# VH-VL binders against V-type ATP synthase subunit D (atpD): the designs that were tried, part 2

Target 1, 210 residues: V-type ATP synthase subunit D (atpD), of Coprothermobacter proteolyticus (b5y8b7)
Amino acid sequence: MASTVSPNRMTLLALKRRYTISKRGLKLLKDKLEAMVKAFRDLYTEFDRERRYIEELMEAFVELLNQYESETSPAVRDRIRSMQLFQVEYELSTRMVFNIKVPFLDVSLKRMDIPDLYLQTGPAFYKALSVYEELLPHLLKLASLRNALHMMSVEIEKTRRRSNALEYNVVPELERTIKWVQQYLDEMERSQTVRIMKVKSMLEKERGNA

## First folded at step 1 (VH-VL)

Design a8 (framework fv_anetumab)
Fold by ESMFold2-Fast, scan of step 1:
Structure a8 (fold): chain C 210 residues (1-210), chain A 124 residues (1-124), chain B 111 residues (1-111)
Amino acid sequence: as target 1 above (210 residues)
Amino acid sequence: QVELVQSGAEVKKPGESLKISCKGSGYSFTSYWIGWVRQAPGKGLEWMGIIYPGDSDTRYSPSFQGQVTISADKSISTAYLQWSSLKASDTAMYYCARDTIFGVVTDYYGMDVWGQGTLVTVSS
Amino acid sequence: DIALTQPASVSGSPGQSITISCTGTSSDVGGYNYVSWYQQHPGKAPKLMIYDVSNRPSGVSNRFSGSKSGNTASLTISGLQAEDEADYYCSSYTSSDTYVVFGGGTKLTVL
């Protein structure tokens, strides 16, 4: 198959085949775009719900930290800043969203047991640690969802661009080329018919029929 | 007239970087996908990946994801296959080929124009 | 092995017909009409012989024909000639993350 078009019936059949494939591809690509946009909206809704929940947790966390500071001496707070309060485990996983590999980062927190701190810090400190244990996983989930939305937006834009190229450039160009080849073949057939009729007419005129 | 011309044979040592090229001529370079196919000595054809030069959309076979980088420069109608660090197992003939899917990744029409191949030998 | 299944070798005599099979799954050969066949002579680049299961590119002899039944595609070469001696590969689109998959290849010997 060359870029240069030869105007014959085999080329016409090949072009019509390409046209059918391109039109089917365009429909599939448009259907995929609609599905991806819907999935993007659903994912954004999940992201927004997660963001709102995190906002509530952050407000609770800040209130508890303020209470902790009012109940704890500077010396105790300095000691706490130097301690390991949590054992942190990260797990990276991959999800497929419309054949896009999206990384999702999960975290698990295990609180270190330091019993003498209960006597020095008061209940607000341990309530703050509980909120932080919930907050951090949700923050990483929010970041993963935001990254997924970004990756999906890029794929949607690329797919839309290819869909537009097919619809407005490739398919119309194939239509024009098919029309040109068809017109050429039709003219060849008419030209042959006209020549046959002309020869008949000339022969009749030579015989003196008029 | 329609042709893909690949860069010449390469002899490299393990750990070296390499970038080989595939230049298209006689057609609209940005309207067709360019695929890369590997053939190890005495072995069959392995599909590595494909790029649409119009927007640089690139798809890789899982076996080659992270092993190579496929890119294209549409201003000079050239596609590239690149390794950051070669291994002896990368010794193979590498072909580029034009695919006529017209920008739809799920459509596979056929690889109708092939480059002559670039032999890459990785040894000390 | 993630390749399509082809016989390793096939042989025939000049003037005979031979058929090479290419078996996949419903996710590739069985699911789509995007099967291509390539001919490769020693030391040469592959040449497209058949695309979309049964279509021939311009310049390919009408002795070459393609077909498909279920998960198996077939390349048939009629009027076998000495120059047909080559390796033949099938290829298909796949819905898996692989995108395109090749068969293992079939060596055709003309005796």
Scores: ipSAE 0.006, ipTM 0.450, lowest interface PAE 10.3, mean pLDDT 82

Design a9 (framework fv_anetumab)
Fold by ESMFold2-Fast, scan of step 1:
Structure a9 (fold): chain C 210 residues (1-210), chain A 124 residues (1-124), chain B 111 residues (1-111)
Amino acid sequence: as target 1 above (210 residues)
Amino acid sequence: QVELVQSGAEVKKPGESLKISCKGSGYSFTSYWIGWVRQAPGKGLEWMGIIYPGDSDTRYSPSFQGQVTISADKSISTAYLQWSSLKASDTAMYYCARDFGYSSSWYEDYFDYWGQGTLVTVSS
Amino acid sequence: DIALTQPASVSGSPGQSITISCTGTSSDVGSYNYVSWYQQHPGKAPKLMIYEVSNRPSGVSNRFSGSKSGNTASLTISGLQAEDEADYYCSSYTSSSTLYVFGGGTKLTVL
């Protein structure tokens, strides 16, 4: 907004109102940005905790699968690959993370009741199934948290850009424009007053001399 | 015509109180900050503080906070600079000057009109 | 505690051009277009000559011009006249709470 605006009292009042609103908006955006950064840090801490736990579970799962492979015949392993060991149900929900709508995917696992499975596969396989039942929900939670962090980072950048535009462009330009309009109006008022006083002086002089 | 008229020269002894004035005319007094600038003999300009007469918001230079009091009376378009106890080191020329601002959150950081100055001499 | 650096003195002859520098930092002169210049004759109040780097108030001669490059602002006086002999002070906006900072001043001698 350059000094191309019409310098009148109505324009000055409109600019002053807009300046007050812009200053208020800047304060609000800065407070929001600070709160969002804190929320992001908290969410990242949760993400990191889940990642570490998953790493631990994954190591246990791989170790148990290797033990199972060494303890069973290829024929038994081929038969087990064709079995439906779990009934899997997925539930998609949405969660608000600092006023951001993010999708969360949950999974429900029900182990199928297969007669003599333990006798055919041994203890390592049963332990691996138990680890898998815990691992899969945490993997989906980690993916959902990662997506939430990405969406939060996008909103933080948008808010930062808006805050910077107000602080460094809009507010300073409004300050310059208000000053220009006020200076013009002050000068016009002074000039008008001087002219009126000169006319008054001339009329008083003419009246006295007539 | 914009004019800032300051009170006359003062000669005081250390420990005495003093209040000097700066009267604005020819403009909207409450639309401009009034700043006080000190100039010690043979020295440069040194900013002391400013006041916004519309709401009496006052800001001081760290060097002068606690040493002087700035006030204003918008009903008579006059700003004041006051000392409770003068020191010999307060000997200086004191200027008032105006800075445009439509509110106490606005200042231009320059002075467009200056008073003629008040010479304050403190000696025993 | 913000210092703007000016030369203590500058001299020139009638009709000549002179330039007075005002050097700050990237947190004042370098980043903001809010540099002002004041002229002070002996025993008189300062007078605003330039504001916002290069703008002249009404009534100030077009012989006075302002500019800025990097961290240094400059006041240039062309066609020097005897009445230009005075002290010149620069001032700059800062983003801090201190508001007003003046340079040390430059004495202009016209010989």
Scores: ipSAE 0.000, ipTM 0.418, lowest interface PAE 15.1, mean pLDDT 82

Design c10 (framework fv_cilgavimab)
Fold by ESMFold2-Fast, scan of step 1:
Structure c10 (fold): chain C 210 residues (1-210), chain A 124 residues (1-124), chain B 112 residues (1-112)
Amino acid sequence: as target 1 above (210 residues)
Amino acid sequence: EVQLVESGGGLVKPGGSLRLSCAASGFTFSNAWMSWVRQAPGKGLEWVGRIKSETDGGTTDYAAPVKGRFTISRDDSKNTLYLQMNSLKTEDTAVYYCTTESYFDWLSDAFDIWGQGTLVTVSS
Amino acid sequence: DIVMTQSPDSLAVSLGERATINCKSSQSVLYSSNNKNYLAWYQQKPGQPPKLLMYWASTRESGVPDRFSGSGSGAEFTLTISSLQAEDVAIYYCQQYYSYPTFGGGTKVEIK
């Protein structure tokens, strides 16, 4: 196939420069992809640890809620559902995960004053409140980690697509074009050499030299 | 003319520090990935580490024996590569070469331009 | 790390005869995506820095005589000098660049 480029020395040099930049870019993208995959695995390990801890807390919470229900009347439970048990404060922060800005939402819970004299809830209720105080921040952390994993997976896919385009399309095309230009220049040089040799041969014959 | 010239080698005591320099000329240094390769007297070649071009992030990589002790840096305005060697050990005694990773034919990451080397002796 | 093993450690060959050096990697250095072997060969003469002879296992560096040839794929490679000349007396090293660079132990080529 014919190339759209002019086959000359300057074009060859320019193509070799582009090839150098493209191949360096490919090496960088491959290194970046490998590092991103490792970071993703590390982040997933953190996510899985949080998920397991939350599962443990949820089991304890459900057990305490069942005990609470057995120790209280429906009237007391209805009263409690209408009360504000916690004062909630949110804090939004940003974490850098392999050059990706990831939002992390943290929550702080402050227990409101509950008049014990007026609540016949038993010890299970207060134990459940303590578990909830621990559970909610971890649930939000898990959601933040899930978002971070999703954002990183998107960046990994983009990087992989860019790497594949360079490796299988751009770099091979430059290799083929460079080879074509080089072959053209080599042929021109060979033709020039043949003509020079023929002229020398003619001159030697004309001078009477063998 | 394309060339690399190392300097800064010499005798140093164990636990000491030494900084090597490599002056580049005849090519566009800022575009080159640079490596240090060493060779102990009468022994084979051992890669020490590399530094990428600024365009490619300017990051460094090191061989396990020197990681944490050696630091590679570059000054593109001076066309100079550096190797800062700290906590030197007798086994660091070697001729240190600076080299480019396939500058002319970027088809490979092989080492195509080499300096003459500078001797570092770690002994009391 | 990828470990590179060369054989023999040394060999003596008569002028004009063929010299063969073998290099084995602890794992394949063939990258399936581009079908290239990340393997280079170097020549080092006493008191001189190494000189690149061969890259991509079989591609001769510019200025290297055609008597030098590389072959092999994956984990086993060979450097062949078809007709040894006096100036070819040197130590030869193979090197992989598939991962962090590692070199073979070297093969000393001498004239007998």
Scores: ipSAE 0.000, ipTM 0.412, lowest interface PAE 17.2, mean pLDDT 82

Design c2 (framework fv_cilgavimab)
Fold by ESMFold2-Fast, scan of step 1:
Formats: structure tokens, sequence, C-alpha cells
Structure c2 (fold): chain C 210 residues (1-210), chain A 124 residues (1-124), chain B 112 residues (1-112)
């Protein structure tokens, strides 16, 4: 608080140094915030692109699944449901996005050898497997991107609040305190000058203004 | 998802020492100000202290009841906050929460994220 | 230190009715340069950590339902729950951050 500050030259220098540091910090936080918002927007664009592609794949998948169901008996469908159609490999990695460690899950699918099924079902089954091979990796990518967007939104909000605190609280407070200390010192200097002038006048009068 | 997980709580005798840890994830820990807040059984919340980010000076501040006995530190490489408690008193018995806060110059601000807490019991 | 006093200590309200919690600071927590009140509100449910509800006296934290509102300025503040829901049963704390952080004693909100 201004009224609790000792108004002297050392304090003024300390406040001015802190003001410079705070102004520099504010610029860095604003630059960081702008960069983070751009990164968020780019990431959201990637998320939206993945979502649209997944919607397209899902439409194709549903169409193929309907054809598969019409061409395949319930007994054969039950057998297929219990089979391992793919060998799945998962890779968990961490990406750094503005110093945030974001987990990304990637998956690699390899189709298993499925003997005799082609004679019991139509080509729609194999086309559906091909779509699924592409769909699943994109679904996991979408989930990872969604998580990254959430983590970035939290950091953007924190950075925005810090930036706002500096701009609207800390920097104005320092400006006000610096002004008060400077005004106090200026008044002290003026008071001292008046006193010195009075003393000089008295001394000259006493000496007969020789 | 922002997550804070405290550990290290337990039973300790008066005059003893204990170190609490808080593992942070889901945000840029190195840029965050961190605080400890405690709650005695059946009582209200009491701020213990804070540590500022290295960028903001890395300074620590403590509540009067713990000043000189407790030390707050951080390891940004491990995303971990610490509370070293020495010369423990029965009055220090509480659930200790790890929290994040925003910097408002010379003034403390509000606590936006909290951990689940870890219980410290000081008794003979 | 700034002392925070909450009233009442305990409050019983029927479902769907309005709940009002008061918080008084021993000195003003209004910072004249930015015209902001350095006052926050927290909700603590049994067995859970406190959750931030409100900051700057009246700004609702993201994810907090619209039925929660904060009002007041200077040294007298109010948290209002316009239509109490079962999940709102908790202890509510006010906190100033104008100086070294201090919390109110808490107000327990229960269903009548």
Amino acid sequence: as target 1 above (210 residues)
Amino acid sequence: EVQLVESGGGLVKPGGSLRLSCAASGFTFSDAWMSWVRQAPGKGLEWVGRIKSETDGGTTDYAAPVKGRFTISRDDSKNTLYLQMNSLKTEDTAVYYCTTELWFGELSDYFDYWGQGTLVTVSS
Amino acid sequence: DIVMTQSPDSLAVSLGERATINCKSSQSVLYSSNNKNYLAWYQQKPGQPPKLLMYWASTRESGVPDRFSGSGSGAEFTLTISSLQAEDVAIYYCQQYYSTPTFGGGTKVEIK
C-alpha cells in the first residue's frame, strides 16, 4: 500500500526496477498468450478436420455394416464377433505443447489371417474391416486432441488471468506508488529549499548584508 | 485435466519432522504459484504458505503460526511441490491441501485448483 | 491480518429455496486502483477438497451453476444460491486475498 511504503530514493529505485520487470513480464505473458491462442486455434482446426473425416468414415462403416448384416447369418456373425480380427499395438507418447506434457495414444492395426470366412460372408465384411483399420486410429487421435485442447484451455485461462492481474492490478499499483513517492520527495526537496533560503536570508541580514 | 496429488502424511510425535509432496499434472507447473492450505479436523481452512514461480522470483511466504518451522520448495523438473515441516506441534494436526494460485503483485490471490489432501496427525 | 467473519454458522434451507451466506471482513478488501474486491468463495463437500466457486466477489468460476451468485463490496459480501439442490449441501468459505490470505469460519448449508 502507498501509505505503508518508506518514501526515500532507495525505495523509489527499487519500485522503478520492479516496474520495469513487471512491464517486461506483462509483455512476455501477452506474447505467450497470443502464441497459445494461435496454437489452440491450430489444434482445434486439426480436431475439427479429424472429426469430419471420422464422420465420413462412420457413414461408410454403417452402410457396410448394414450390408454385412443382410448377407451374413446370425450364427456366422456370432462366430466372427468372438474372433480376434486384428493384432493391435499401442504407443503412448508425450508431446510438449507450450511446456504442457500432453499424452497421445497411437494405435497400429494389422489384420489377422481369417481362413474360410469369405465363403460364409460377403465382400462387405472385408470392406468394413478396411474402414475399421482406418477409423480406430483416427478415433484415438481425436480423443488425444480433445484432451490436448482441454489442457491448453486451462493454461490459456491461467495465463490470461496472470496477464490481466499484471496489466490491471500490479502495473497500475506500481505506477501509483512510484508517483506518490516521487511527489513526496519533490515536496521534501521544495520544503528544504525554502528552509535553506530563509536561513541564508537571516544570516545575510545578521551580517549587515556586507 | 489438472490434477494435484498430495502424499507423505501420517502420524508423527510432537517435535518431529515430516515432508509432504504434491505431484502436479495437466498444467505448466513451472509457471504456476503454489500454496499449501490446511484444515484441522472439524475446523475451517487456514493458509500455510506459498511459493512463487521462478520467473516471479521464486520467493516463499508463510503464515505466522508456521514461520521458521515450515519450508516450502519446488522441483520444476519433477512437477512436484514440497512442504518440509519441522518442530511439529499438536496444533499442526490437519489435512494439508496443495493448491495453485494466480499472482496479483504483492497480494495473494484465490486458489483455483486443489488436491485431495493428506492427513498429518501430531500426537504423543 | 484481515479477519473474515461468516454468518450464519449453519443454515437449513428447503430444496428449491434461496440460501444466503454473509461474509464480513475486518477492513475493506476493495482495491481502489482497479475497483476490484479481493474476495473469493469456496464450496467443500464432505470428504472432498474445497472447490473454487467465485472470485472478485461476483465472478463465477467456469463450470459453476448459474444459481450461485456473489454480491457486495468493500467489507460486506453475500453468496446466494437461488434454488438449493441436493448436491449443494456443503460448507461454504469466503476468503480474502487483499493481503495474507485468510478464510471465514465457514457456513454449513443443510437441507431442512
Scores: ipSAE 0.000, ipTM 0.425, lowest interface PAE 14.7, mean pLDDT 82

Design c3 (framework fv_cilgavimab)
Fold by ESMFold2-Fast, scan of step 1:
Structure c3 (fold): chain C 210 residues (1-210), chain A 124 residues (1-124), chain B 112 residues (1-112)
Amino acid sequence: as target 1 above (210 residues)
Amino acid sequence: EVQLVESGGGLVKPGGSLRLSCAASGFTFSDAWMSWVRQAPGKGLEWVGRIKSETDGGTTDYAAPVKGRFTISRDDSKNTLYLQMNSLKTEDTAVYYCTTDEYYDSSGYYPDYWGQGTLVTVSS
Amino acid sequence: DIVMTQSPDSLAVSLGERATINCKSSQSVLYSSNNKNYLAWYQQKPGQPPKLLMYWASTRESGVPDRFSGSGSGAEFTLTISSLQAEDVAIYYCQQYYDTPTFGGGTKVEIK
């Protein structure tokens, strides 16, 4: 479509100012996007490390629980299910990653003091309890990291869309409008100069004939 | 009339260093984004890197094969572009061209003006 | 990186006949935000630097004869020389600038 801007020097100056501001904004936004992508990669590396560790702990935990079930009577297992084995405390915190508020959930486990539990259940159950004490905090950390990655991916996509709109829409459109206004003004100046010269030539011919 | 004249090419040993210069005239150099493109003998074109105008931040971008080894800089008072090449490899043997870029689009790199090129040979 | 593939590697055409060069991108270089194809064409004659012929896939650079035309969208592009002249003997390169810039392998155009 045709441009709605008035092709004059004041408009040209205003467009050049907007162009400079938009270029600065684009540069800062691109730098921010690059920083966010690097932060995402670091966070994903941490997530992957936690995931692999949890997989190892989970395999050990399941194996120990299966051993426990094979080594204990149904009566002993029923009694143990009625016991409170841990005191669990949760702590919810929120931290900023760039402009994103990310919730992080931590857990603190304290094993209850139960007399003769080792003698009743055997070493497999006690090892399973120790694995569980390690496993649960890491599971919650993994969930928090996964949530952080998701929230950051959404913001990266939003920032990428904004950066793309500036780079491929706003800035090129300003550049074209500036070029159009500048060309119009240059042509007007050239046309005016030619017109003045023609009038001058005509006047000189008239004076020569007189 | 836009003119770009490269200089500084020559023979260097692998692991050596060399600095190329590009003298620009016929346009407002300080407003232009500038790039280096190379071409190995008998091969196609390969983009090396870019430097933005000081007004746009003066930032640089590099192709993966040269990142960490090559540095692009500019001296707007002398209308000159530079390419500092360190830790040169035989694969860096090429004619190096100085080019101008459209300054409004950092991703829209299409060189509109090219110099004549300067040959860099990396050989023992 | 986006890989650019040109075909054919070489082309022999009689004077006055049509020459067609194809360029394929490994992914689309059409940008939905501005509806532009980030694709340029260059001409390189022996001993000379490349010269810009075409940008935005189909926009001729100032001074380029109208016998040169670009077409295509997305990932498939064509440079056409409608009536080959002697001065058109050169190697032609396509280039994408949608991502980190990459060039095609080139197509050598010769007279039969």
Scores: ipSAE 0.000, ipTM 0.385, lowest interface PAE 16.5, mean pLDDT 81

Design c5 (framework fv_cilgavimab)
Fold by ESMFold2-Fast, scan of step 1:
Structure c5 (fold): chain C 210 residues (1-210), chain A 124 residues (1-124), chain B 112 residues (1-112)
Amino acid sequence: as target 1 above (210 residues)
Amino acid sequence: EVQLVESGGGLVKPGGSLRLSCAASGFTFSDAWMSWVRQAPGKGLEWVGRIKSKTDGGTTDYAAPVKGRFTISRDDSKNTLYLQMNSLKTEDTAVYYCTTDYVWGSYDEYFDYWGQGTLVTVSS
Amino acid sequence: DIVMTQSPDSLAVSLGERATINCKSSQSVLYSSNNKNYLAWYQQKPGQPPKLLMYWASTRESGVPDRFSGSGSGAEFTLTISSLQAEDVAIYYCQQYYDTPTFGGGTKVEIK
């Protein structure tokens, strides 16, 4: 930048203006980055709560499935595998997180009416169905939150790169170029002053000797 | 956060003198250009003058109505800006604001931070 | 010195309606070499110091609501409040920093 710059007062003023703009841009990017990191932490907390809840539900579900197997015959289990137990309804929505459109998939389950199901399968199967009704929506929510965190991490990385480029490359280069131009102008001013004083001294000496 | 706190305002007679102070915090004061802006009661804003950072020569500039009567100075060791007002006129009655740009010296003088202001009243 | 003229002197707008403030400079404040307009906008509420709203004619200061927008170039500029809210009642000033700083006379925005 220094070798391609003409060292004059107009150039100095232009560089100082660019420096001010770059510094304001850096402040805005740092503020945005801080806000984005906070939003990421909030999403991560929600993700972790969902993950832990799913863990509890999965543990209960597996235990209930084991009880179901011990309480039912192979013939009953074969029959149940062929049955339609739920009607599923999906709803796609979009959540805005720092100007990022993040898709969220919600699911609603409706249990089919089978009047004799409890009598054929026992209480463990009934409890397992109830756990499954809770589990599936939370699994889809977890997937949506994981996707949101991934999208946010990419955007945070991009913002950090932009901020770093301004802080460590653009702003320091402008500072060095401004210093170089300023030093050149200061030296020119001092040289001009010395020349003027020298001419004045010589002129006074000539007039004094006249 | 950036904070500017003015002090020193009060009632003074025409022809008198008064010194205003502005205590700055939350930014690198020594690198900042500082300005004074005033506002007469019920009137608009008027720029009074500025002082450049020491790195940029520490020079001062003044608006025509105050030139020769007002002097701006700074003490970087105390993060304090001063306005020395001499030969005060009734027209100098105003709230005086200390202003700066947060971004390590504004060479172009838009003012992103302002103090609360201090009232100077010039009357008999 | 560059003279800044604002219009209107006062403006009454109903809540939720658009408010438009104009600012005219006696000479262009556009610097051709960087294509930037050296113009800022300030908001001043009663008993408070001015607050920066806008710089470089159209760049919103951090924390300023999206309903505030600046437009214009050269010597004619506009500040627009797209949907006036109660907290927007204030006097608004334009300021040029192309040369020695000068402010407009101000525009008082009130609820109808």
Scores: ipSAE 0.000, ipTM 0.406, lowest interface PAE 16.9, mean pLDDT 82

Design c6 (framework fv_cilgavimab)
Fold by ESMFold2-Fast, scan of step 1:
Structure c6 (fold): chain C 210 residues (1-210), chain A 124 residues (1-124), chain B 112 residues (1-112)
Amino acid sequence: as target 1 above (210 residues)
Amino acid sequence: EVQLVESGGGLVKPGGSLRLSCAASGFTFSNAWMSWVRQAPGKGLEWVGRIKSETDGGTTDYAAPVKGRFTISRDDSKNTLYLQMNSLKTEDTAVYYCTTEDFLEWLGYYMDVWGQGTLVTVSS
Amino acid sequence: DIVMTQSPDSLAVSLGERATINCKSSQSVLYSSNNKNYLAWYQQKPGQPPKLLMYWASTRESGVPDRFSGSGSGAEFTLTISSLQAEDVAIYYCQQYYSTPTFGGGTKVEIK
């Protein structure tokens, strides 16, 4: 165990300095971990809010698609399926959270001109297009938030492991080693004092009887 | 990003002196422990010495071959590390690297960031 | 000073095959109280500075592929590359930080 260290005053001083540094590092890691957990909770709240909104939009979208199918002939539905209804552009960006690069995907939709189609289908079709214009960006935002939560959970776990290693292994082991070295040095000092006292006592007896 | 850039290398005659500089960026330099590591042409790595942070007393340690001849110092206001080399010998010919020392979980001293190096040639 | 000895001095391995590098210290670099080995591994490619690859004998630095693994304890250590890739051609150094830092002589890894 502690027998692998040289029990001298230089070693004791070095160990005490490392202990102080380790304690400061532990506090910094715990502070960082607490901040990360709070950020995770805030991000999760945003994720949950987006999820609920998307669920409402999806329910509306499905209802509108059902109405569209009932109001539109199979021939017209086949024609619509072959058309490009939107021009879609994607934008990938990254955001930094606690030095983590988190990718966010944004989308923009532009409706294409479809003048003849309006006369061949009901209003449910155009209402469905409007819902889709809302839904798709929020779906991609939800996916980006989910990915961010996953990446943050990995970093939180890594930081938690580092913090636990310091708190439960490293700092206690330094405390035990410091105590052992200090006890050894104290014992050596006591041993020397006793030896000196014995020599002094013997010399005083010799001097007195000389 | 964390970056270290060495400079000041060159040709020096035996017995001469040379000062190397290492410009640090991308981290809080004043909190970092810094080391110099050298590599003779075609040979392995050799630790030269270290300087602790201001907070830890700014003390220096040196490898036996350079002790008494080399001095490590730092200027935290300029984010710069220095290596003053005196009484240079031909065996001091090497690429000199500036490195940071990491207290991984505040426990150990391994070199986690390295500069590109600067060549010092000691020859007559 | 603790003397670090690496073997072999050079190693030629076919792409996709396992490469094994050995490192021996003149005394134990294992601190029994924390059961940690004060040993690191570095990779140096031609014309480049060394890069930290491994620390505490077996902990990979961030960004290091999982084909790199470290093992061993006390005075005998091994760095293993499970499936050598072209980009792994380099000189590998072990380093102890149990006392005043010392490096091994290096092992050159080449493709056969």
Scores: ipSAE 0.000, ipTM 0.409, lowest interface PAE 14.5, mean pLDDT 82

Design c7 (framework fv_cilgavimab)
Fold by ESMFold2-Fast, scan of step 1:
Structure c7 (fold): chain C 210 residues (1-210), chain A 124 residues (1-124), chain B 112 residues (1-112)
Amino acid sequence: as target 1 above (210 residues)
Amino acid sequence: EVQLVESGGGLVKPGGSLRLSCAASGFTFSDAWMSWVRQAPGKGLEWVGRIKSETDGGTTDYAAPVKGRFTISRDDSKNTLYLQMNSLKTEDTAVYYCTTDLGYSSGWYEFDYWGQGTLVTVSS
Amino acid sequence: DIVMTQSPDSLAVSLGERATINCKSSQSVLYSSNNKNYLAWYQQKPGQPPKLLMYWASTRESGVPDRFSGSGSGAEFTLTISSLQAEDVAIYYCQQYYSYPTFGGGTKVEIK
């Protein structure tokens, strides 16, 4: 069958050892893959929860912006657009998921000291600022979670490919090679036995001379 | 889209040499086991040889008729597979196909992707 | 080497009728440990490279019509086209991958 392997007893023992190690490795990879898929689903649940919350905040924000525009003159709106309303600070942190360092971007907003615009804008403007203060950090968290899901999907695919290679290629090839080596050794033993029997038969016939 | 493009075929005299190339795209070439399969005009398919990925040892195996005369190699930086053919005989006349098995759940010799082939003619 | 023998060498079938191709290996290509038959089927049209139709004796490759089916186990296999279409005119090859791959001689399928 295979002409690239030396069919002897030492090779057979080595192949059987490799087979045992490969089967053990396959079981560990399958267990790891299952755990990774579960972790991915958990992370996706967190992502979906954040997405729904952001959708709720966005709906409220758009409604407040619409109210603000209807209650405010174009001149006042133009003035507000030129103002710096927030001071932004961000920090990068990492989260370990199955030995993968996943970057998470966190942001904090601080409202700048601005003139009292209540009479010009009404309460809708200030409510919109409050919603925006909550919305922006959640948007960045959603982006970080999306990135984490992508990185995790890459690792899952790599693990799946390695597991599949072991299950459908390496392990079956080792099994076939072991079978071939075993068959060759069996044939060699049968050949030797036949030769021995033939020699014995010849000797017994010769010793029958009187 | 997975694509394999062979080149380098042509007319060569018996005893001559020729090198075939296969440019791969659309998949991670460095992870793939690559094979050459040939087909004589009007005849059936014949496996020529295989090269494993570097991760799996980068070893080569050949069919008995070409062993010692043909050498398979790869350049993962160029996504290119090579077949160096030496001591060519008239019976080596065939269309040579570059093939791969990208199904990691398969037996590694289910050739799911093939190039268009390149014709090698060995005659005086 | 495992020798693959196909029959018939050529087959003429009317459109819409069933075509059956046989493939025999010189030794079993069934691996008992995973219970899989290491046998594939290919379709080759004139001027084109072969196309994988079937693997593990009976598993259709993605995109292959359901009129193609594979059966058999061990050393004897069949490829069946339940209702021959014009585009099915081709040469069909069986291939074992239990050892280093070897192909059958091919069966040419034509319209009667």
Scores: ipSAE 0.000, ipTM 0.425, lowest interface PAE 15.8, mean pLDDT 82

